# Ledger of designs, part 64: VH-VL binders against q9nrl2r1430to1533

Target 1, 104 residues: q9nrl2r1430to1533
Amino acid sequence: GGVHELSAFEQLVVELVRHDDSWPFLKLVSKIQVPDYYDIIKKPIALNIIREKVNKCEYKLASEFIDDIELMFSNCFEYNPRNTSEAKAGTRLQAFFHIQAQKL

## First folded at step 3 (VH-VL)

Design k18 (framework fv_ficlatuzumab)
Fold by ESMFold2-Fast, scan of step 3:
Structure k18 (fold): chain C 104 residues (1-104), chain A 123 residues (1-123), chain B 107 residues (1-107)
Amino acid sequence: as target 1 above (104 residues)
Amino acid sequence: QVQLVQPGAEVKKPGTSVKLSCKASGYTFTRYYMHWVRQAPGQGLEWIGEINPSGGSTNYNQKFQGRATLTVDKSTSTAYMELSSLRSEDTAVYYCARGTEYYSKPGLYFDYWGQGTLLTVSS
Amino acid sequence: DIVMTQSPDSLAMSLGERVTLNCKASQSVSSYVSWYQQKPGQSPKLLIYGASNRATGVPDRFSGSGSATDFTLTISSVQAEDVADYHCQQYYSYPYTFGQGTKLEIK
């Protein structure tokens, strides 16, 4: 634990944020652009929220951090049809995450 | 000042390949998507594909998948579109266009366009 | 693929008239529609993005509206320099698709 794990979580979040396909996940979905999003998605989350949780030491286990990232992808695939740029970005970023998460 | 510079014209025979260039200046090349769009004479616009110059990730219109290849050279701020197995129906003006910044939804807008390269495919 | 259909194909207007151009999507594209102006011999120029946001440097006589399947570009008082083809585009899903264009002429 502790400091070493938080450093690993922060590094992974930074790599996700820098990835080409992070744009749908950087912040919460806009109600103005997507009015029905919050009718469908009951546990919204985004990379800025996850990063804040890492910075505040709210993840006690790697599994909790991984669960939040996977929730983010699950929400993306639940809301967005297959051929949207959001779904395609989510597919590629999730694959990248799975490779990087092997280090946790 | 943002500029996208393309060659004026290319003439190719059916069955050959062409590689069109688009040289960008006046902005940080790796921060913005680059799109390719064509327009046949007297016709509407047709989207070919997009590339993120930072990581090289691409998305293609399936009509061009396998025939079109988008690449970039970061050192020269140049984007390329290679189109293979050319046929007469590929005769069109080919534009490069700057998309949104990489941290925004791709395709949101194309704010700057090259002047286009007229590709003529004829025997 | 999402089909974008523009209407009319062409129209001729008198200077100062209000012009309305329509664009319909074959399925919902939310607000993910942009409009481009293309003058003869020139590249397209961005006018409107996200259905209603005016691009930098575009005169305020141009406005966009609509959502889901029905979108409109309005020119409140047409000027001589507005002679052009106008194209709508959806970027909701791949592949991005354009309408066939509307040609605007002055009488």
Scores: ipSAE 0.161, ipTM 0.774, lowest interface PAE 4.9, mean pLDDT 91

Design k19 (framework fv_ficlatuzumab)
Fold by ESMFold2-Fast, scan of step 3:
Structure k19 (fold): chain C 104 residues (1-104), chain A 123 residues (1-123), chain B 107 residues (1-107)
Amino acid sequence: as target 1 above (104 residues)
Amino acid sequence: QVQLVQPGAEVKKPGTSVKLSCKASGYTFTKYYMHWVRQAPGQGLEWIGEINPSGGSTNYNQKFQGRATLTVDKSTSTAYMELSSLRSEDTAVYYCARGTEYYSKPGLYFDYWGQGTLLTVSS
Amino acid sequence: DIVMTQSPDSLAMSLGERVTLNCKASQSVSSYVSWYQQKPGQSPKLLIYGASNRATGVPDRFSGSGSATDFTLTISSVQAEDVADYHCQQYYSYPYTFGQGTKLEIK
């Protein structure tokens, strides 16, 4: 149910934040540091935003939560070429997420 | 005071392995990346790899993949680099260097460097 | 791999002169370039990160600029203590790569 699902979402977000490869995903990309990011990425998201949505009970279904996490990874791979440290971190963290998300 | 302490020198025969140490002090060891960089005599700097001491995740220069292994011992705040199948071309000063905090892009800077270990590989 | 090429290989300057060191990447590295100073017999020391940010404790005579493929380290008034090799490095993509270095001497 709802309460169990929200506890599971919070635990999973905490595990993602603690992961070595979370650094590109902790906060929204800075427009000052990366000026063209928001010209390319139309639905920006980050772990701090997802965690806030969990805390405000905005996810009614596990699929909605999973979609936001997958959007975060999709944005990473759309913007960052394969050999960047961002893309490599995203690949490893996404694999970790897929294993953990089996519990949802 | 941040300090990275490395042994002064090592001498090895071709075909052997070496494990170099880097003892950190003066900061929270698990909060910062650790990098390994070498410099052959009279040559430029060459990045070997990085490790996040918290989770142990590593990224290597493909040139050293399979020969270099980066590890850490959190209890002693010590980083290690093992290099196998040594050749004379591996003769160089090997530095450990502290990188960024774990929440920042790795490689952005190497702010503190060890004094380096001179590895000599000769028959 | 991204190749970083520095120029000149070496230069000799008089005290107080403005010196400019160049670093070119073989492909765009955004602003992800650092500069290091290495004095004879010593470890490298961070001077500049993110193309233009001066590291803590580095004198204000050192400045960095550039983006994409062309980067510059400037010393506005060279001092005797600035005799060293200077290395640029990209950290845009793996593996991180350094230039060959520029040797700075005083006349």
Scores: ipSAE 0.512, ipTM 0.860, lowest interface PAE 2.3, mean pLDDT 91
Fold by OpenDDE, second read of step 4:
Structure k19 (fold): chain C 104 residues (1-104), chain A 123 residues (1-123), chain B 107 residues (1-107)
Amino acid sequence: as target 1 above (104 residues)
Amino acid sequence: QVQLVQPGAEVKKPGTSVKLSCKASGYTFTKYYMHWVRQAPGQGLEWIGEINPSGGSTNYNQKFQGRATLTVDKSTSTAYMELSSLRSEDTAVYYCARGTEYYSKPGLYFDYWGQGTLLTVSS
Amino acid sequence: DIVMTQSPDSLAMSLGERVTLNCKASQSVSSYVSWYQQKPGQSPKLLIYGASNRATGVPDRFSGSGSATDFTLTISSVQAEDVADYHCQQYYSYPYTFGQGTKLEIK
């Protein structure tokens, strides 16, 4: 295959993944490590899933892409108290996202 | 195999500072958080803080905030904990312990421990 | 801070008996609990993570259970080499905290 130019969505996902605070969001939460997670979070999502959706061109509008990213953060803050490492990381990453999303 | 090597003991006077070392081997040093935990004689374990060797980000127990400083030397795969304004209550065995991978939750559980350094603070 | 309270503080058991150690969190910590074994003069050793996951190399006789606030470490048939202090830990929120420990001895 050839080298493809990254779309704005692809580029933003790359930047999010590379961010130091991306670790809570890289993949879906393990049910083994967090047995009650999926009892609480009904619409789980992660950056790897979002990346796949981007690659499959499932986002037709920027708002759809943004909605999934915001869902990802919403899930984090719903499950994790403010004094958790996940919530703190999420707060910082979300702030970064909001800045970068202005470029979309 | 994973190894965390610490000096056996340190003796300090109150009001001074100490810098404890923890040399890691057997794994990619920058891929895992390093934690420090202490244990006073006959007491339980107390978490001091963590450091991500990749980038040097830290999180501290507020009890030690401003008094404990975690650093790493990537070139020698060595983690350091400096504790200032020492007091008798700081007498304890200080452990370094490997935490989660850098792309996972900071802290978490500790799968490998150093043998600990006994710090004695006395006048 | 989340307080982890272990019980009992100490116990003596006969070889082959079932041992149950308890750990109670002052608030829910989900399943973010680990257990450590610390033999005399040694550093702690990881036994259980995620409340119920046995660490690599840990004998089958060790098991963990519980969620939210109440956690248990069980030794189905205690052996002589199991003499140690046992510590529970939560990693749900900062600062990460440990119980005061339980001392297990053999009669």
Scores: ipSAE 0.022, ipTM 0.713, lowest interface PAE 5.8, mean pLDDT 92

Design k2 (framework fv_ficlatuzumab)
Fold by OpenDDE, second read of step 4:
Structure k2 (fold): chain C 104 residues (1-104), chain A 123 residues (1-123), chain B 107 residues (1-107)
Amino acid sequence: as target 1 above (104 residues)
Amino acid sequence: QVQLVQPGAEVKKPGTSVKLSCKASGYTFTSYYMHWVRQAPGQGLEWIGEINPSGGSTEYNQKFQGRATLTVDKSTSTAYMELSSLRSEDTAVYYCARGTEYYSKPGLYFDYWGQGTLLTVSS
Amino acid sequence: DIVMTQSPDSLAMSLGERVTLNCKASQSVSSYVSWYQQKPGQSPKLLIYGASNRATGVPDRFSGSGSATDFTLTISSVQAEDVADYHCQQYYSYPYTFGQGTKLEIK
């Protein structure tokens, strides 16, 4: 395809993915690696899914996009104790997101 | 091959500070977390902290919070650990150890270790 | 902090015997446990990660098992070169912590 300008949502997802603390969020949690994850988290989501939704223009409002990102962090903090590397990474990435989201 | 090179020894007096170095080679320095672990004579291993050389984010063992400072020099692929207010109890071998890649779980296992620096703190 | 307790503190075995080293966590650490071998005057060497995954270059006689709080490192047939201190470590949560170590000797 041709080169086209990224939307604000696309750009923000790119920045989130590139962030050093994105590793817990890049893709859905593996049920094999974490057998009980989906017993606890009922609305799983990850950056790759959010990116796909963006590409499919499924977000009509910025609030919808923000809600999914916040859900992603909420899931992380619900499953992971605060002193885990996942929760620490999530805290930093969420702070970054909140700053970047001001541009939406 | 991956190598982590550390100076052999340091001797310090109580109350002073020391800055230990760890020069990395054989891999992309900014792609892996760097950890510091110490071992007092005849004792077990004790985790001090970790640093992401890419963005500089750190996590510390609360035991060392405020006293240990982890930094990196990306241009020389060198990690540093500064420990202040030294005490005799800080006498130990200090290891740098490579952790997981930055896009994997931080900490994790340490697949490569430096040879360690023996720090002796005595009056 | 999560406390990792190894047992026994020391062990003397004959060549060819099966060696079992234990590590207990004060709380669940899932499978985020690694084992290291440290020979006298040397740095630790990674043996096992993720409780049961053998690191590259580690002989087949070494194996790890366990989950949650109870972990085991097994040497199916101990060799002379296996004389060392063995350390378990959890990386489930900060601060990452090690056991006190087990010293393995050959009779």
Scores: ipSAE 0.303, ipTM 0.809, lowest interface PAE 1.8, mean pLDDT 93
Fold by ESMFold2-Fast, scan of step 3:
Structure k2 (fold): chain C 104 residues (1-104), chain A 123 residues (1-123), chain B 107 residues (1-107)
Amino acid sequence: as target 1 above (104 residues)
Amino acid sequence: QVQLVQPGAEVKKPGTSVKLSCKASGYTFTSYYMHWVRQAPGQGLEWIGEINPSGGSTEYNQKFQGRATLTVDKSTSTAYMELSSLRSEDTAVYYCARGTEYYSKPGLYFDYWGQGTLLTVSS
Amino acid sequence: DIVMTQSPDSLAMSLGERVTLNCKASQSVSSYVSWYQQKPGQSPKLLIYGASNRATGVPDRFSGSGSATDFTLTISSVQAEDVADYHCQQYYSYPYTFGQGTKLEIK
C-alpha cells in the first residue's frame, strides 16, 4: 500500500541521487548556464523536486512517481543530443531506474 | 600536492601494444574522472577517452574504440591506457589528466596533467 | 565530430598589449569550452573553463567569453611569461575536441 510505496519511492530516489550518473538531474537546469533550455523544455523537473514531492506525500499512485522520473529522462533526451555527457548519463541512469522500479 | 606521474618514454614496434601508466597522489583517486589525451610532435591535442575510477565506466573517442582500453587499479591509485595494433601515426606524447569530480559534468576541466609519456612507434 | 578552429595560427605582441585569441566551433557547444596554456616542453595548464570561469591561480589578466559557436580568450596586458601555445577545447559532445592551437610570441 501507500506506506510501503512512499518508503519505496524515497529509497529509489536516494539510490538515484547516489548514482554516478545523477549529476545532470540533481537540480533544475540553470537558465544562466543554458539560456535556451526553458524555451525548449516546458515541464522542467529534477530529482530534488521529485524527492520533495515524495516527502510531502504528493504521489497518490506509483505510476505518478514513475511518470515524473520518466519526464525527467524525456526532457534530458529532448534537449541533449545523444553524444553529450548528459544524454549518456541519462541513458545509464534510466536503465538503472527501470531495473529498480520493478520493485515498486 | 596533487601529482600525476608518468614514465618518460616508451619505444614500440608497429603491430605491438603498449600499456602506459599514470600514478596519482595527493587527492582521493576514486572521486575524479581521469582523461587521456595525446599530442603528436608539433600537432594539437587529441582526446582519447575518460574513465570514472569509482565504477570503472568509460567513454572513448570512436577513433580509438577497440584499440584503446582504459583501466584503473584503485589499490595503487594508478590509471592505465593500453593501446593495441600500434602504427607509426601513434607516435605522440600521451598525457593523463585529472577531470572533474564524479558528481559534476565530465570534461568540464582538466585541472592537473601528468608530464606525459613520449611513445615512439618505429620499425 | 565537432571541429574547433582557432585563429590566428600565431601572433607576436609587444609587452603590455591586449591580445585576443579566437576559437570557433563547427556547431553550437553552448558554453562548454575550456582554454589551456602550453609552454614549450610542458604539459597543458587549465586557464578558463565553462567559457568564462577563470581557473584557480590564473592571473586576472586572462578572461574568456563567448557562447554557442564563437569564443574568445583575452589577455588584457601581455607579459613575457605568456609566451605559449593556447588551445581551446569543447566538452559539449563526445568526442571532446581541441582546436589546432594559437602560438603567442613577444616582439
Scores: ipSAE 0.500, ipTM 0.850, lowest interface PAE 2.3, mean pLDDT 91

Design k20 (framework fv_ficlatuzumab)
Fold by ESMFold2-Fast, scan of step 3:
Structure k20 (fold): chain C 104 residues (1-104), chain A 123 residues (1-123), chain B 107 residues (1-107)
Amino acid sequence: as target 1 above (104 residues)
Amino acid sequence: QVQLVQPGAEVKKPGTSVKLSCKASGYTFTDYYMHWVRQAPGQGLEWIGEINPSGGSTNYNQKFQGRATLTVDKSTSTAYMELSSLRSEDTAVYYCARGTEYYSKPGLYFDYWGQGTLLTVSS
Amino acid sequence: DIVMTQSPDSLAMSLGERVTLNCKASQSVSSYVSWYQQKPGQSPKLLIYGASNRATGVPDRFSGSGSATDFTLTISSVQAEDVADYHCQQYYSYPYTFGQGTKLEIK
């Protein structure tokens, strides 16, 4: 118990954040930098929001946590064309997530 | 200040391989993507690929996929580009260039460039 | 691949004149365009990123504008030290691609 006892969700989020391909997902897309993003993406989410939900114990089921992570990837592929750096990073990070999520 | 130091020139024969170096200083080497770009004499710039020095992940221009290999040595803050099966058409100045921080979009812009290595491929 | 086309290929200007350089992408790249200055015998230097943001240390006379497919680099009052090749680049999608360059000369 305590400082070193991370939940499975927290451990997985930390691994995602530390992954080389996490950069498109670390925080919400800037409306100033990408003004059309919020016209296209109706349920924006990012790893900082997911991590906050984990810390507040808002995920009661592993499926709820997985759904939020998958929403994040779905948003990426919806907004970004397939050959963009964002879409390529998303593809690799999603594959990494699927392997790690088997521990949940 | 930020510096990327490259050798001035390399001469290689067709069919051989070359490994070009880029020594970084003045910043935390693992925080920024490193890119490689070439410029044939009198021509424009051509992007070869990028590497994240922290984890070693790479992305390549498919034109160079299988011929170019990007690596880093974190202990010496040095990036390397190895190019195999050299042809005369590979004669160019090869630049390393610093990309964005790993927590930003990679390749947002190249803010610092090495002075370039002139690679001459001739028999 | 996204093709970046610059125009004109070259131009010669008088000191103090306003210079406009154009860059067109074959498909939308949003605002993900950078401009680089390359003086003879030197490596490229970042001038503008994100279509309109001036890089640190770049003189105020340089400005960028545009979005989607059409981008412009403007030098409000050209100086002798501005003699160089200017390159635009998209970093919207892999592979990152550059225009062919515009050569700026002083008359």
Scores: ipSAE 0.005, ipTM 0.613, lowest interface PAE 11.8, mean pLDDT 87

Design k21 (framework fv_ficlatuzumab)
Fold by ESMFold2-Fast, scan of step 3:
Structure k21 (fold): chain C 104 residues (1-104), chain A 123 residues (1-123), chain B 107 residues (1-107)
Amino acid sequence: as target 1 above (104 residues)
Amino acid sequence: QVQLVQPGAEVKKPGTSVKLSCKASGYTFTSYYMHWVRQAPGQGLEWIGEINPSGGSTNYNQKFQGRATLTVDKSTSTAYMELSSLRSEDTAVYYCARGTEYYSRPGLYFDYWGQGTLLTVSS
Amino acid sequence: DIVMTQSPDSLAMSLGERVTLNCKASQSVSSYVSWYQQKPGQSPKLLIYGASNRATGVPDRFSGSGSATDFTLTISSVQAEDVADYHCQQYYSYPYTFGQGTKLEIK
């Protein structure tokens, strides 16, 4: 075997996915479980979508990648009151992201 | 197959601390949240906190913040709850309970419960 | 904190009767309510999660319904083994909170 060097974006997404607080962000919110979500959130996004965009080289600038991650957190805080499990997870994961994003 | 084994009883003096154990078996320990819930004699259930055994991330009931500490030992598949500055009103049965998988919303269900440890705090 | 209030506090039923237990949340909890059965001397056992989903191995005589602030647990035909305390719980927001419990007795 060879050594594979992951892109900075791919490495960061992998770290986010592995984080304990990633569960609200792994996949798009279920319309069945949360029927009003898509009435409130107009630009849904999740880590699986962001990871696919990274793998297809769709981010040309670090700012584009950061904007999609921040949109994900913004959606979380817009929909979920601060005392919910989702909002608490989002707060912790966003702080972790801001530290890791210094490497970009 | 899934079992959560807790000691039957602990007796402690006021002002001391206690560390209660919960030995898990029959499933992948790091794949499920672990919750701690207490029940004072003749009273309802009271949620203390949750821990993700994989990363060690915790969420606490604010009532217990600073007094309760949740930890895990992955090598022995054991969860712990340490409660400090014990008072007589901490006398209760303390349960550990398995929560959801780490990729699911925490708290959705507590599907397996330990038999509980009766903590008696008296002088 | 979200307060969960159960009613009645206790009830006694005859075998085969339909039983309805109520649980009210002090604010909307969506469908994020679970019900637990606790038999004398035993640990709680999951009956219903997500307001209406029956847990694996739970008899079909148990059903849950409700949303927002009002939830019910129904036992369509009560059996002797159903003698227990029944607890509702919200997991919408931290801290998760339980109701005070409803005690079910058989006449």
Scores: ipSAE 0.275, ipTM 0.801, lowest interface PAE 4.0, mean pLDDT 90
Fold by OpenDDE, second read of step 4:
Structure k21 (fold): chain C 104 residues (1-104), chain A 123 residues (1-123), chain B 107 residues (1-107)
Amino acid sequence: as target 1 above (104 residues)
Amino acid sequence: QVQLVQPGAEVKKPGTSVKLSCKASGYTFTSYYMHWVRQAPGQGLEWIGEINPSGGSTNYNQKFQGRATLTVDKSTSTAYMELSSLRSEDTAVYYCARGTEYYSRPGLYFDYWGQGTLLTVSS
Amino acid sequence: DIVMTQSPDSLAMSLGERVTLNCKASQSVSSYVSWYQQKPGQSPKLLIYGASNRATGVPDRFSGSGSATDFTLTISSVQAEDVADYHCQQYYSYPYTFGQGTKLEIK
């Protein structure tokens, strides 16, 4: 308990979550809403899961953290056609991430 | 209650521009996407574009890309659609419509609509 | 662009009859379909979202069904106040597109 300074990973996750285009990535895709999602995506991940991993100090290297974020986007582009709202949001958010990741 | 208020009508000549307004009330303006949809006389509905009032991000129907510009004024909870290079084919009722929350996908549904502005483009 | 085709273009029904309106997508749109009711001289009103979810305040005589390319709006027992144009819409991919509409009248 208590207030502490956020790590670089924590701060970046916060910024990603706050981004306007984060909505496809905030939590895992609902199997009820998208019945075939998990037939296609074998390594599902979302920002809330990544945040939990950060909080549990599961990332020892920046590359591990980056890999999970990239997986998140990869899943989005694998499942969603290019002209979907999800894919367009993902494209913008990924670009933002790449800029922010330079600070790691 | 949620309300989207639009002016009744606009008359413009071909080649000119128009900026339509949509004043929102009864909800947190920055929390919902705002869409614009038009309907030519006796025709179906046509989606023009959407804007997230929070950050100002937009998506347009490519048919209107470069000709339609969506903006918002957060201080007055007003959305705007500017359409340039007007043509007679642009004659239609233009609706603003509230979309989904900012943390949801855009365009899931339009649960509240303005009464529409009739734009007449003629020489 | 995804084309939404409604059928029929118009129909006239007697009070109390079951009404079925169809909407066909040119390609799969999953369940990302909405239905709107537009009465004469009024703006559209949301009826159904997500293909089968009734919007708040919508009478239970209205129901939506379908997935992928074929969608249906059903009025179990049509009422006089149901006279309107009905529009289907997909929000699967940009640009979001509407059907041409179906006009429902009462005999």
Scores: ipSAE 0.308, ipTM 0.809, lowest interface PAE 1.6, mean pLDDT 94

Design k22 (framework fv_ficlatuzumab)
Fold by ESMFold2-Fast, scan of step 3:
Structure k22 (fold): chain C 104 residues (1-104), chain A 123 residues (1-123), chain B 107 residues (1-107)
Amino acid sequence: as target 1 above (104 residues)
Amino acid sequence: QVQLVQPGAEVKKPGTSVKLSCKASGYTFTSYYMHWVRQAPGQGLEWIGEINPSGGSTNYNQKFQGRATLTVDKSTSTAYMELSSLRSEDTAVYYCARGTEYYGKPGLYFDYWGQGTLLTVSS
Amino acid sequence: DIVMTQSPDSLAMSLGERVTLNCKASQSVSSYVSWYQQKPGQSPKLLIYGASNRATGVPDRFSGSGSATDFTLTISSVQAEDVADYHCQQYYSYPYTFGQGTKLEIK
């Protein structure tokens, strides 16, 4: 134990946050910068929210954690055309996630 | 201050390959994307691709996919573009350019450019 | 691919005149447009990014405007040193694409 001890979910979120392709996912999309985002995306989520849920022990099963991460990627691909920098980053980060999630 | 240094000229025969360099200084090399852009004589600018020096991830213009290869050497802060199967139509000035962040998105617009390398492809 | 079309191809202006250069995208690029100045024998230099933001060190006579598909670069009072090719570029979608350029000359 201790205040700096990390769970498996926290370690994975830290790896995702540190990844070069995490920039579209660090925080919720700004309504000011992207006004139509919340008209299209009904269940917004981001790594900062997922990390907070991990820290509050809100995930009881690995599947719940994985579902939130996959929702984040699904939202990215639903909103962003495949040839945008967001979609390219999402594709690479999702592949990285699938490899790391095998540890869960 | 920021500098991107490229060799002045290269001459190659059709069917060969060339590897052009871009030596960066004056900033943290791994914090900015590097783009490659060419300009044929009397024509407009054409984007070839980008590389993130941190992880080495690349995105290419499909026109150059399979012929262009972007790499970096972090120890020397140097970016490279290799172009294979050269044709006379590849005769152009080739620029490297630093991509900068816009609204949290990395590598978007080009704040600093190299002086360019004139590649001449001739028999 | 998004096609960027500049107009006119070339123009000649008298010193002190206001000049407006146009750039049209084949589909919406939001505000993800930059303008570059290229003087003879030199590399392009960033003038405007994000459609309307002037780059550091660029004189106040240069301004950019527009959104979605229609963009303009304005030089409020053209100077002799403004003789150059001007290029617009979109970075909304891959591949990043440039217009064909507008050549500005002094009469």
Scores: ipSAE 0.416, ipTM 0.841, lowest interface PAE 2.8, mean pLDDT 91

Design k23 (framework fv_ficlatuzumab)
Fold by ESMFold2-Fast, scan of step 3:
Structure k23 (fold): chain C 104 residues (1-104), chain A 123 residues (1-123), chain B 107 residues (1-107)
Amino acid sequence: as target 1 above (104 residues)
Amino acid sequence: QVQLVQPGAEVKKPGTSVKLSCKASGYTFTSYYMHWVRQAPGQGLEWIGEINPSGGSTNYNQKFQGRATLTVDKSTSTAYMELSSLRSEDTAVYYCARGTEYYTKPGLYFDYWGQGTLLTVSS
Amino acid sequence: DIVMTQSPDSLAMSLGERVTLNCKASQSVSSYVSWYQQKPGQSPKLLIYGASNRATGVPDRFSGSGSATDFTLTISSVQAEDVADYHCQQYYSYPYTFGQGTKLEIK
């Protein structure tokens, strides 16, 4: 919703992509590398998809943008046990996101 | 082309600290996790921890939490491991090893290893 | 912590024989297992990653298999240059853990 808010979404996605814990979230999980992922996760999403939605002005409200980011983290914690690299990265990146999202 | 260069040996007294270096070349230093692994004489390999050179985030084996500190100097493509409160049981070869590129998979296998630094802790 | 147990601790083989080395995880690690070769006086070298993928430059005689808790490294025809310690490792969860190693010798 609004030009200023769309610029804020883009800035936040760029900051998430630059974060050193973004690696599990940059692109969709590979079916070849993780064959059972799509049997367990029914609404896959990644930062490249969210960024495309921002660029196409598909988010009407900040809440819709936040929901997609939170879905990404929820998927991570559902698939990955807590002591995996993915889950640890997700925990740190989600905390960073919550701080940055206060600016929205 | 990829090289991880470590000093050959260090000798330290019990109770002191040591800071071991690992100079990387031949790849983009900030794109790959750096791991530290030790091997006591005649023993198996033991993982100490990892660092993401981009942001400096670390994960440690709980056994070394509070004693080991991993850092990097991006300007020189050098990784460091500091180990404090040294005991004779810390006598081992200490390796740095490159993890796979973090964009693809979680802290994977170690594709390149340094030659190792033999740390001897004795009075 | 996930415990990785290798067997046997050591074995001596004749040139050209087939060798199988085993590695067992105390809980499922999916396919997140790698194998390393360590020749006397040298650093470890990656042989196999993801349980079954051969690393670049590794001879075809080396192969890996297994999933979940049971993993095997096979050398189809052992050569004199294969004298080394072989280590398995899981990278499924923290802390990453290695087996105790299997020592391969030639008779």
Scores: ipSAE 0.012, ipTM 0.691, lowest interface PAE 7.7, mean pLDDT 88

